Miniprotein binders against Neuralized-like protein 4 (NEURL4). Designs and how they scored, part 3

Target 1, 164 residues: Neuralized-like protein 4 (NEURL4), of Homo sapiens (Human) (q96jn8r1131to1294)
Amino acid sequence: TLEFLENHGKNILLSNGNRTATRVASYNQGIVVINQPLVPQLLVQVRIDFLNRQWTSSLVLGVITCAPERLNFPASACALKRAAWLLRGRGVFHNGLKICEKFGPNLDTCPEGTILGLRLDSSGGLHLHVNGVDQGVAVPDVPQPCHALVDLYGQCEQVTIVNP

## First folded at step 2 (miniprotein)

Design DS3 (from D2 with E5I R7W E16Y E18L E47F R49T)
Fold by ESMFold2-Fast, scan of step 2:
Structure DS3 (fold): chain B 164 residues (1-164), chain A 92 residues (1-92)
Amino acid sequence: as target 1 above (164 residues)
Amino acid sequence: KIRIIVWVEHDGKTIYILIEVDSPEEAKEVLEKIKELVKKLGAKEVFITIKAESPEEAEKLAELLEKLFKELGFKKIEVEVKDNEVIIRGEE
């Protein structure tokens, strides 16, 4: 069963059998990681449950290639200096550097109820799925093992893992 | 209209700021406020996200923020522009 790891950002509260993550304070310290490596063809999906429009930016999602079980998470995913490929707004970022200007929809504008998915294809390409629609390859040749990460940053205060 | 939200870590050394500005004048005012706040708190790490009026203004603001962080003595500076939003991180 897919769950969020018990090791997470300090502002996170896990509930619903560790399948729902809620950020209970501020706008940051909201990183969560899926408990299983993202292997080819596994589709990991989260639903946006609650948005607080007091903030300007919203959730970030992507993958990390370091072991997450005992990682000391920074305040935001954008502060990860190594081994991270992130989708934020419309951009694709690798270790804090923007590598693609426009990919998929603007994550800062996805409404409550949106289902976002991450999947590796057979060639190691990382795909973003939005409400079941494959947006294409955001990052080619992701190193393995890798782990799906969601940063409940800014507007996004709650997400829940959902099955296909 | 300027909207600023500031959050400080328990150690008092890390600052997170979210800002929205609607004009170049507001952007300049915000840069002065950031400079003063960082100096007063003696911050060792600063994360700032600023939403500008347009992508063109965001690019200009990114350059100004990078210069400001160098003035403040940060040794590691990372700056990114996403549409009309600037994200900058400074670390001692």
Scores: ipSAE 0.000, ipTM 0.165, lowest interface PAE 13.3, mean pLDDT 79

Design DS4 (from D2 with E47W R49L E78Y E80F R89M)
Fold by ESMFold2-Fast, scan of step 2:
Order: structure tokens, then sequence, then C-alpha cells
Structure DS4 (fold): chain B 164 residues (1-164), chain A 92 residues (1-92)
């Protein structure tokens, strides 16, 4: 089944059979990666369990196309310089460069209980799902293999993998 | 109280801004306005110095500054608690 990899950011603690990730300190060092490649039609979902509203920004999610088992993760996903497509706030970013101004809802304002999903379509388009609703194609032609990544940044201190 | 000092370098000129606010929330509003100004000027180098009263205030501001750093590509950001450096952000 789907689990978070044991290679993760320094402030992460995994529990619940590696299906729950908790950031136990500060506001950063909270990157986690799903253990299986994101193959077409696989829907990977996480639920926001806990928000600490003392912080300003919230979680980031997306995909990386490098092997995650041995990555030395930076303090935040947005510092990834290569092989990364990320959704942050309302923007879409490729290797730190904003490639879309407004896509989907503002991730900085999603409340506790929100379920966020990532899925590749048959053409390699990356889709964001919010509470079961497909938001459309955020990134076309994602290279494969790729891996789903969640950055428990800022407000978001806990997420849990949820089956469809 | 939080003191914010901003130095913007553009076309060989230096613009210096000094603002004092009462809360991290007000600091956020000020920093958002400064972000708009920096974008409008097309500035290449921005230096921000913030003096906070506590480590807790400094950490709240650090998250906001990291967001601004990524949006504008700032080179250096310094955060102080009283007279002690707490957070430094910049290119590796």
Amino acid sequence: as target 1 above (164 residues)
Amino acid sequence: KIRIEVRVEHDGKTIEIEIEVDSPEEAKEVLEKIKELVKKLGAKEVWILIKAESPEEAEKLAELLEKLFKELGFKKIYVFVKDNEVIIMGEE
C-alpha cells in the first residue's frame, strides 16, 4: 500500500504505518515523498489533519522526477532546483520558476479536513484533486517516473494518506 | 514592537526604508507593500533587516520572509532578536 518514504525532512516523524506524517518542530524541514511512483490513473490523496495558525503559509504538493530514496532534502520544497513541479498557494512552479499564476484554490487557505490528491492522466498531465473534485491539468507531459511529494510547510503540521 | 529596515539597490542608487510596527501581522502588511514596490522597480538586490522582540516573533517573520525570498529572489535577509542574529537567508 501507499506509505511515506523513510527518507524525509529532518523535522518529520512518521506514524500510523508510515501513512501519517507530523512535523514536530519549526516551520520547515517537512518534506515527505510517497513510496511508489505516480503511475497514470493512480490517485494519491492526503488529508490535512492539523494546522498551526501561528504560521502564514501552508503545505506545498507536487511531483519530483529524481529518485527520492537518497535525496538530501532542502529546508523547503520550493528550494528544489531541478526535477520538481510544485503547487504552492495558487501558483504552479517548475524548478523554482513560476509557470502559472493561478491554478485551483489557494493552498494557503485550505482548512483542516481538506483532502488533496495528485493524479496523472493517460497523456501524462498532472491533476490536482480537492475534496474529490478534479481541478484540471496543472502540468502537462510530466516526465516519468515521477513521485508525489508533500511539503508540510508553515501551518500544515500533519497529513495522513487517505485511500479513495 | 518590530522594526523593519529595507535597502533596495537599483541603477546604482540605494533606497532605504525604515518602519516600526506593533505586531507580526502589521509587519506582514508592510512587507507585502515593500514586495509590490520592489517588483515595480525591477530591483536586482534587496536587503531586509528585521529587529524582533522575541524568538517566537522572529520565527513567525522567518516564514514570511522565506515566502518573499522565493517570490522575489532576494539575496540577503537578516532577522535579529534585539541585537542577536537569529535568521539569515540568502544564496547557498
Scores: ipSAE 0.012, ipTM 0.375, lowest interface PAE 8.3, mean pLDDT 80

Design DS5 (from D2 with R3Y E5L E18T R49W K51F E85Y)
Fold by ESMFold2-Fast, scan of step 2:
Structure DS5 (fold): chain B 164 residues (1-164), chain A 92 residues (1-92)
Amino acid sequence: as target 1 above (164 residues)
Amino acid sequence: KIYILVRVEHDGKTIEITIEVDSPEEAKEVLEKIKELVKKLGAKEVEIWIFAESPEEAEKLAELLEKLFKELGFKKIEVEVKDNYVIIRGEE
């Protein structure tokens, strides 16, 4: 069963059997991680439930390669540095560096109801899926094991894990 | 040392102030004075950069800046923390 880990950013409240994550304060401290490793062909999907337009930027998603179950999460996913490969806006980021300028749709403009997915292919390439459509390889050759991460940053205050 | 750069858009002009302080406590005092200045100017766009001595200090200052900008009534607030620096942007 896919669930968000009980270890998460301090502004997160889990509900719906740990399948819904809500950020209850501020704009940050909203990192959640899926409870099992992202193995090849596993598609992890979340739905954007609620956007607060007070903020300009929105959710970040990607993978983390360090052990998440006892990690003291930083205020934002970008602070994870070498341990994270992140999709933010239209950019792909690793270790504080933008490694791709334009990939997929702009995550800052995805409306409520959008379903976002992460999947590893057999060669270790990280794929983004948007409303069921594969956007292609965002990050090649991701180190394993890794876990899917969602940072409920800025506008995005609630997401729910959804099955195909 | 903590370096604070403030950029305020006012009446078609950009006002830029750079301040150096020795402690987080002094930084808080300076930020309160900046809040009052922004309020008196009626500025619609404000950006503050802080260069701290550690990532932990930067995160604490980011929380303080977010509270400050919310108190100023900005409708759009973005905060970015990277290594030892914090950038906050506010606009109506």
Scores: ipSAE 0.000, ipTM 0.196, lowest interface PAE 13.5, mean pLDDT 83

Design DS6 (from D2 with R7Y E9F E45L E47W R89F E91T)
Fold by ESMFold2-Fast, scan of step 2:
Structure DS6 (fold): chain B 164 residues (1-164), chain A 92 residues (1-92)
Amino acid sequence: as target 1 above (164 residues)
Amino acid sequence: KIRIEVYVFHDGKTIEIEIEVDSPEEAKEVLEKIKELVKKLGAKLVWIRIKAESPEEAEKLAELLEKLFKELGFKKIEVEVKDNEVIIFGTE
């Protein structure tokens, strides 16, 4: 059963059997991690439940290759300087450095109800899925084990894990 | 308007500075001047509070403040960000 880990950003409250994450304060400190490694062919999906338009940017998602159970999360996922591959807006970032300018849709403009998915293919390529549509390989050759991460940043104040 | 409040300890006394600027660029210039002044006086910077115009701007200023405190050699640095306000403080 897929759940968010109990180790998460300070502003997160987990509910619905640890399948819903709500950021209850501010715009940051909202990182959550899935409780199982992202193994090839596993599709991890989250639905955007609530957007607060007083903020400018929105959620970030991706993978980390370090053990998440006792990790001290920074205020924002983009502050991770090691072992992180992230999608933010239209960019792809590796350890804080932008490695792709435009990939997939702009995550800052996805509406409530959007379902975002992460999947590794058999060659270790990280795929983004948007409302069931595979956007292609965002990152080739992701080291394993890796873990799916969602940063409820800015506008995105609530997400829920959705089964495929 | 961006409001910058600085609390400095020097020679057993406190110095409080309040400055308003119109842009993030001006805020950065002011913070660099404050850093230089603190270093030249040998004063102890206790905290800086900034009220920005947006949460995104507050986050950018928080990163700038963390860098400033690290450059001043603080052993412990704490930052609190809430809405459009950021406060940072350090101890030695």
Scores: ipSAE 0.000, ipTM 0.125, lowest interface PAE 17.1, mean pLDDT 81

Design E1 (from C5 with K17L R24F E28L K33T E35V E37Y)
Fold by ESMFold2-Fast, scan of step 2:
Structure E1 (fold): chain B 164 residues (1-164), chain A 80 residues (1-80)
Amino acid sequence: as target 1 above (164 residues)
Amino acid sequence: SKYRVTIEVEGDPEALLEVAEKIFEIALKLGLTVVIYVKDGKLRITIEGLSEELAKELAERLKELAEKYGLKVEVKIEES
């Protein structure tokens, strides 16, 4: 049911019925988006399949509020400006600004096999789940509709959608 | 005292975008905000709120990065 959209960053190759995304070149141009809006209580999960430790930073997770089907993706999710709320490293970012310090575990150090999840609660709060554990509200009152986004940046070269 | 670093780079548009992305990544890792402006083959990047020591380190690091991509670079450090 859940798949990555066929519109994605130029370095991405989709496989496994559009449920696996691989970044096949460089360190960037690796944005993928889930094929349906993130509605309250829908849990979207991805597993980190492959890390290349020549890079220092790793994947970014978040939501975008613009329509993704024909979006010309920038090289990194952090360039999406006002349309995106992003979790990177230990921080929460919006419009290129760090709006929260030290939320959840450090995403730059999550090992292969880690399962990361995004969910909206009934009040529009964005939650991060790590290996099945809810980390709490990273962003309150996310505008809707919104779409779950994964940026296979830096170390993270492959992720696969997994069901709960 | 707080300092501002402004770096202006000129050259191939593809290289400018790559350098801008790497500079944005460096600034984010340091918890800094950066203003980037790109037009007509020229890139201007401004980073504010820096100590004098950090401003000097960033200016040199960013200049080296741009030069590795074959870009023409001009750096300015000023007290803000």
Scores: ipSAE 0.000, ipTM 0.123, lowest interface PAE 16.8, mean pLDDT 81

Design E2 (from C5 with K17W E21L R24M K33Y E35T E37I)
Fold by ESMFold2-Fast, scan of step 2:
Structure E2 (fold): chain B 164 residues (1-164), chain A 80 residues (1-80)
Amino acid sequence: as target 1 above (164 residues)
Amino acid sequence: SKYRVTIEVEGDPEALWEVALKIMEIAEKLGLYVTIIVKDGKLRITIEGLSEELAKELAERLKELAEKYGLKVEVKIEES
């Protein structure tokens, strides 16, 4: 059963059986993490429910390799440094470095209703899925265990976990 | 040493949101995060964890940005 962990950024409110995350204030402090490790072939998907255009950037997706259950989350996923591999805008980031310049569609421009997915392949490659379409390998060798992370940053104020 | 920059801006609500968006973009590009309060035609933004040099640079840039939008602005730098 896929749910968001009850440990999350301070601006998050969980609802719908912990399957919907809403950022209720500001533009940051919106990190949520899936309750199960992202094991090979598990496809975790979230739907963008609400975008607030007063903000410039939008949601960030990725994986975190530290234990999330009691973690004191920073204001933004980008502050996680070595513990996180992140997809932001059109880039892939790790430890403050852009490791891929253009990967998949621009996450800052995905409309409400877009379904974004994360999956590990059998070789540990992290894949992004957009509306059911595999975008390919964003990160070729993710350390295990890892957990799927969504940062409801900027414009993205609500997401809901959806089944494949 | 660690420094904090606080910017207090007042004026037209549409101009306040435009300035807020640009400040958030600057903070994101620099790997910084911002605390923001918007109420009654006033905007207060706080950025923490800065070096003295970066705090001075941000204070000047944020003041100039708000003034270009015709807003009343006050910026202060203090050790956090």
Scores: ipSAE 0.000, ipTM 0.135, lowest interface PAE 16.5, mean pLDDT 81

Design E3 (from C5 with K17E E21Y R24L E28W K33I E35Y E37T)
Fold by ESMFold2-Fast, scan of step 2:
Structure E3 (fold): chain B 164 residues (1-164), chain A 80 residues (1-80)
Amino acid sequence: as target 1 above (164 residues)
Amino acid sequence: SKYRVTIEVEGDPEALEEVAYKILEIAWKLGLIVYITVKDGKLRITIEGLSEELAKELAERLKELAEKYGLKVEVKIEES
């Protein structure tokens, strides 16, 4: 049973059995984390439910390798203190350093209804799935344990865990 | 009264993307509202809700950042 953790950014409201996250204020403070570690072959999926076109940038997703239950979340995922691998726009980032220029679709342009997935392969490679289509390996050899993270930044004000 | 800082940058697309994300990081740490748009082929970033002193300080820092990446840059401070 996948759920968002009760420890989340201050602008988040959880509903639907902690499977829907809504950012109720501003454009930031919207980090949520999945309650179970991302283990090889587990596909974690979220659907974009609502986009607010008042903002120009959109959601960020990725993994963190720290324990999230008591983490004091920053305003944005890019300011995380522990090791994080993030997908923003078309880039792949590790601790603020861009490690890939162009990977998958532009996350700032994905419409409402898009289903985004994260999965580790048997070699620890992190994959992005878009509407069921594997985009390939964004990050090789992710350290474990790790947890899937979604930052409801900017345009993206609501996501829901999809299973399957 | 509140102030708005608008920065328009032009140049290498990879440098534009990197500078945009660094500016977002600075704004996020300060809890500021940021808008990013493309206007006439230039990347435009607007930050609102600033005091006059913060607007002047931020305008200088963001101009310096963009110039470090070799981008052509224009910065404007306006009362909003």
Scores: ipSAE 0.000, ipTM 0.134, lowest interface PAE 16.4, mean pLDDT 81

Design E4 (from C5 with K17F R24W E35F E37V R44Y T46I)
Fold by ESMFold2-Fast, scan of step 2:
Structure E4 (fold): chain B 164 residues (1-164), chain A 80 residues (1-80)
Amino acid sequence: as target 1 above (164 residues)
Amino acid sequence: SKYRVTIEVEGDPEALFEVAEKIWEIAEKLGLKVFIVVKDGKLYIIIEGLSEELAKELAERLKELAEKYGLKVEVKIEES
């Protein structure tokens, strides 16, 4: 069963059998990682449960290729300068560099109830799914093993892992 | 307490204009009051009436935005 790792950002509280992550303070320190590597064709999905519009931007999701179990997480996922491919707003970022200006819907505007998914295809392409709709390949040739990451940044204060 | 964020930016004039427009857009989205001041060849963007938490979030995001455009940027947060 998919769960969030106990190693997470300091502002995170896990509940619901480690399937729900809540950011209980501030706007940052909200990184969580799925407990299993993202293997080809595994669809990992999270639902946006609560948005606080006090903040400017919203959640970030993507993959990291370093081992997450003892990783000292930075304040935000966008501060990762190595081994990270991230989706933020409409942009795709590799190690802090924007590699695509507009991909899929704007993550900063997804409402509560939106289900976001990450999947690797057989060629190592990273796909974003939004409410069950495949947005296409955001990142080709992701190195493996890799791990699905969600940053409960800004507006997004709670997410829950949902079954495919 | 209320907080003020001041962004001091210098560099290419076209990039300064673009960043100022994006900051106006962000402020409008959040219902915030923004002031733009030019002094000593630098652009100062001032946002007031913020909570401490929102000031920290905006300072981080606006610094990142300006740096993305290749601008030299200094950000400060102060109680207003």
Scores: ipSAE 0.000, ipTM 0.205, lowest interface PAE 16.6, mean pLDDT 83

Design E5 (from C5 with K17M E21W R24A E28F K33E E35I K39Y)
Fold by ESMFold2-Fast, scan of step 2:
Structure E5 (fold): chain B 164 residues (1-164), chain A 80 residues (1-80)
Amino acid sequence: as target 1 above (164 residues)
Amino acid sequence: SKYRVTIEVEGDPEALMEVAWKIAEIAFKLGLEVIIEVYDGKLRITIEGLSEELAKELAERLKELAEKYGLKVEVKIEES
């Protein structure tokens, strides 16, 4: 079944059979990675469980193509300089550089209960799904293997893996 | 008219992932997009944008594949 890996950011606590991730301190050090590679067409989904509005920005989603099980995570996913493609706010980022200004809805404004999904299409395009709706290709030609990554940054303090 | 095939498969987690990978490969070869959802010993595969003929053919092929791995299978074909 899909779970979060035991290797995670230092402020993360895993519960619910490693399917729920909670950031227990500050606004950063909240990176978690899904335990299985993002196989083409596999839809990985997380639900936003809790938002703390004392912070401005919110969760980051994406993929990483390096081996995640022994990775030393930086304070935030956007600080990753190698092998990372990330969605933050409305932007798309590759290895810390913004490669697209506006893609899909603003992730900083998604309310509690929102279900966010990641999927690779048959051509290696990374798709974002929001409440079951495919937003289109955020990143073309993602190298494989890759793993889905969630950064519980800022407002987002808890997510749970779901597949309704 | 376009059709949607939804297949739900249940059984051993190792077998589910093997079948998911093989279905992704079949879809890729046919130029089809497929959505695969995995949760707690269950797998749901959704394929849309199909002709009626292709939907029926694909439903049978995917059912046979899953059954070959000893999995329980339910298939639904519906106009979309």
Scores: ipSAE 0.000, ipTM 0.126, lowest interface PAE 24.1, mean pLDDT 83

Design G1 (from C5 with K56L K63F E67Y K72T E74Y K76V)
Fold by ESMFold2-Fast, scan of step 2:
Structure G1 (fold): chain B 164 residues (1-164), chain A 80 residues (1-80)
Amino acid sequence: as target 1 above (164 residues)
Amino acid sequence: SKYRVTIEVEGDPEALKEVAEKIREIAEKLGLKVEIEVKDGKLRITIEGLSEELALELAERLFELAYKYGLTVYVVIEES
């Protein structure tokens, strides 16, 4: 079964058999990674459980191609160099560079109950799913193996893995 | 150890100008070296040579400032 890895950001507490991640302090140090590689056609989904509107920015979602089990996570996913493709707000980022200005919905405004999914297609394209709807290819030709990552940044203080 | 704080701020161009000016003022008062980049209506601020405690405090202060102006802000703290 899909679970969050025990290696995670310092402010994360895992519960519900490592399927729920809660950020218990501040606005950062909230990176979690799924326990198995994102193989083609595997749909990994998380539900936004709790938003704290004290903060302006919210959840970041994406993939990393480095091995996550012993990774020393930075305070924010956007500090990951060379190995990360991230969806932040409306943008798509790789190695700190914005490679797309507007893709899918604004992640900073998704309400509680939103289900966000990541999937690789047969050509290695990374897809975002929002409440079951495929938003299209955010990133073509993602190197494999890669791992799904969620950064519980800012407003987003809790997510839970949801089975398709 | 020394730390670097990098902040990206996005939103209304007029609000970005005001925030940039206030950050410059804060940096001058604290004697900090600040690199400010404006590109495509986005503001990127880098501050280096910080202690861990100062980096955390500064990141929080700048986040609060951007939040007050309704701007989207992303903060990264790294050991340099």
Scores: ipSAE 0.006, ipTM 0.335, lowest interface PAE 10.0, mean pLDDT 82

Design G2 (from C5 with K56W E60L K63M E74T K76Y E78I)
Fold by ESMFold2-Fast, scan of step 2:
Structure G2 (fold): chain B 164 residues (1-164), chain A 80 residues (1-80)
Amino acid sequence: as target 1 above (164 residues)
Amino acid sequence: SKYRVTIEVEGDPEALKEVAEKIREIAEKLGLKVEIEVKDGKLRITIEGLSEELAWELALRLMELAEKYGLKVTVYIIES
């Protein structure tokens, strides 16, 4: 079963069988990682449960290609300078460099109840799904193994893993 | 009379981005022009054309915002 890994950002509390992640303080230290590698055709989905409008930016989604079980997470996912492919706002980022200006919806404006999904296609392309709709290939040729990552940054204080 | 508020902020890059975006939003809501520049790893944000009262209110709000983000901050209020 899909669960968030017990190695996570310092401000995270896991509940609901490690399927719900809550950021209990501040705006950062909210990185969580799925406990199984993202393999082709596996759709990993999270629902936005709670947004705190006190903050400006919101959650980040993506993949990392390093082993997450013992990783010392930085304060935010954007501080990962290697082995990271991230979707933030409207942009796509690789190791801190913006590689696409506009992809999919603006993640900073997705409301509570939005379901965001990550899926790897058979050729290694990373897809974003929004409320069941495939947005296309955000990142081609993702190295494997890779792991799905969610950064509960800013507005996003709670997410839950949901099944299709 | 017109006043200028300048805030100089340094610290975590993600926190600096968040503070800059929040200040831009505040300025937009108040119909104020804001100028942002990066120099020597610090953010400098300038807002001008303020009344004395608004300048002091903004300075206090900006200091509170920076403290919330754990950032090192210096705020200047200048009559111009």
Scores: ipSAE 0.000, ipTM 0.319, lowest interface PAE 11.4, mean pLDDT 85

Design G3 (from C5 with K56E E60Y K63L E67W K72I E74F K76T)
Fold by ESMFold2-Fast, scan of step 2:
Structure G3 (fold): chain B 164 residues (1-164), chain A 80 residues (1-80)
Amino acid sequence: as target 1 above (164 residues)
Amino acid sequence: SKYRVTIEVEGDPEALKEVAEKIREIAEKLGLKVEIEVKDGKLRITIEGLSEELAEELAYRLLELAWKYGLIVFVTIEES
């Protein structure tokens, strides 16, 4: 079953059988990674459980193509310089460079209870799902293997893996 | 003569806060006082009472720190 890896950002506490991630300090050091590669048609979903509006920006979702089990995570996912494709706010980013200005909803404004999903199609296109609705292809031709990543950044202090 | 280092940064507000805290830590380690304010949508940090050599060293260290966080940064060294 899907779980968050025990290798995670230092401000993360895992609970609920490693299916819930809580950021217990500050606004950063909140990167978590799913325990198996994102293979075509696998839908990985997380629910936003708690938002702290003391902070301005919110969670980041995406994929990395490096091995996550022993990765030394940076303070935020946007600091990854290699092999990362991220959805943040309204944008799509590859290794810190914005490659799409407006895709899907603004992730900084999604309320508690929102379910966000990542899925690869058969052609390697990365899809975002919001409350069960496919937003389309955010990134074409993602290299494989890749791993789903959630950065509990800013406002987003807790997420839980949910089954489709 | 004494020098002042002024740093103005623009970018992600959470990253700005982290960099500000790192700069306070560096200043405390060196026995320096730091002033921080928000002005015109940017974070402004001022460190005073520096020798010319220390001001130059701090300016380079602080530029490097801000770049590591992906921030747009301007550093000014001036005689005070």
Scores: ipSAE 0.000, ipTM 0.183, lowest interface PAE 13.3, mean pLDDT 82

Design G4 (from C5 with T6Y E52F K56M K63W E74V K76F)
Fold by ESMFold2-Fast, scan of step 2:
Structure G4 (fold): chain B 164 residues (1-164), chain A 80 residues (1-80)
Amino acid sequence: as target 1 above (164 residues)
Amino acid sequence: SKYRVYIEVEGDPEALKEVAEKIREIAEKLGLKVEIEVKDGKLRITIEGLSFELAMELAERLWELAEKYGLKVVVFIEES
């Protein structure tokens, strides 16, 4: 079974057997990481449980290729200096650089109840799934091992891991 | 490499003007030039020529400022 690591951003509270992450303060310091590597064909899914619409930006999700168990997380995932591939809004980012515009739906506008998924294909391509629909390859050739990450940034204050 | 910070802030026009003024002060103290546009209830700011470290620090500081004024905000950091 999948769960969030107990190493996480300082504003996170884990509950529901470490399957629900809640950001309890501010707009940032909300990074969580899945407890096992994202191996090819494993589909990791989270449901958006609660949005605070006072904020314009929302969650970021993606992968990191460094060991997450002892990582000192920055305030936001976009500030990660170690190898990270992130989806934010409609952009795809690698190590702080925007490498693609207008991929998939706008993550800043996904409503509560939306299920977002990450999956590696057999060629190492990272796919985004939205409510079960494959959006295509966001990032080609992701190095292994890598770990799925969610940044409960801005609007997104709670997510829960859901099984396929 | 050089980086750009792009920020969009949305909300009350008076709060947007106050935030714009504070951002100009921050940029002036850091010796940076900023492009600022206030139109239709949105504040758009572009700051270029930054190191990656300064871009990240500036982005976080601008988020904190917008939060203090209760405004909606989105920030992008990109290589220019």
Scores: ipSAE 0.005, ipTM 0.248, lowest interface PAE 11.1, mean pLDDT 81

Design G5 (from C5 with E8Y K56F E60W K63A E67L K72Y E74I)
Fold by ESMFold2-Fast, scan of step 2:
Parts: structure tokens; sequence; C-alpha cells
Structure G5 (fold): chain B 164 residues (1-164), chain A 80 residues (1-80)
């Protein structure tokens, strides 16, 4: 059963059996990680439940290849300088370096109710799914083991894990 | 069409000062007018008169610089 880990950013409150994450303060300190490694064929999906338009940027999705259970998370996922591949806005980032300018939709403009998914293909390529539609390979050959990460940054104040 | 980039950075005051200084250097080398305000642990940077391509490239580059110092940023890009 997929759940968010109890190790998370300090502004996060977990509920609904650790399947819903709410950022209760500010705009940052909202990193959550899925409890199981992202293995090929596993589709991890989250639904955007609540957006606060006070803020400009929105959620970040991606994977980390370090052990998350005792990791001291920075204020934002984009501050991770090692072992992180992230999708933010229109871009794909590796350890803070932009590696692709436009991939998929702009995550800063996805409305409430949008379902975002991460999946590894059989070749280790990381795919983004938006409302059930595969956007293609964002990152080839992701090292394993890796874990799916969601940063409830800026506008995005709540997400819930959704199974098909 | 011209674009405006506004970047908000928060965190350690000494790191904010170093980042502000490096952003001024980058703007000077690129011949850009930049407005920088530092107040109460917050840094606001505004750059105007940019092409669309330059606005997005610059916004991401400056965000990366701030992350290098352990700071995080909020980026706003607007057509002006």
Amino acid sequence: as target 1 above (164 residues)
Amino acid sequence: SKYRVTIYVEGDPEALKEVAEKIREIAEKLGLKVEIEVKDGKLRITIEGLSEELAFELAWRLAELALKYGLYVIVKIEES
C-alpha cells in the first residue's frame, strides 16, 4: 500500500492513513516521499487537492536515489544538490541543473483535481503521467533504488495518493 | 513583446547579501538594469525589458545561483 513516509518537511501534516499530505504553513518545507521504491511498472499517482493562488510557483515532482527515511530535508526539493531528478514548471532538473527546458505541461498551471503520476519503464526511463496520459520520458536511465518525491511548494498546499 | 522577471529569495541574511552581490555582477556583465531590495530576511529582484527566451533562461540561472547558497526562490515571469 502506498503511503507518504513519516519523515517529511516540517510544515507537512499527514492524514487519511498517510495518503494525504497538507502543507499547513508558509510556502516551503513541504517535501514528502513515497514509502516504497519506484520500481518498473509501479505507477505512483497524486491528485492536487488545494491550490493557494497567493503564491507564484507550484508543486515539484521527481525522484531521489538516496535513502529517505532519515534524510534531513531542505526547505525545497530544488535545494537538493545530490541524487535528485525533479520536474518543476516546464523544466527537468538534475541536482539543481536544468537538463530540459520544456517537458510536459507547466506544473505551475495545473488546476485542482489534476492527477500527476510517476512511473519507470523497463529501461529505467522516468515517465510523467498527467490525468492518465503518458507525457513520455523525462529522464533516461534513473539509478536504482529510487523514491518518488513530491514538494508541496508555493501554490500547492494539499495532495492525495490516488490508485487507478 | 518584453518580459519582466521578479525573483523572491528567503533565508540567511549573509547568504542573501552574497547572492545579491553576484546577481548585480551578472546583470552588469549582461548590460541589464536590475532592481534589488533586501529587507527582513527577504530579497526581491526585478529585471525588465527582456525577450521571452532571455527571461526564462535568466530566471532559472538566478534561481540556481540562490540554491547554491542554500536559499530557495519564488520566480514570477510576466509579459510586460
Scores: ipSAE 0.000, ipTM 0.142, lowest interface PAE 14.9, mean pLDDT 81

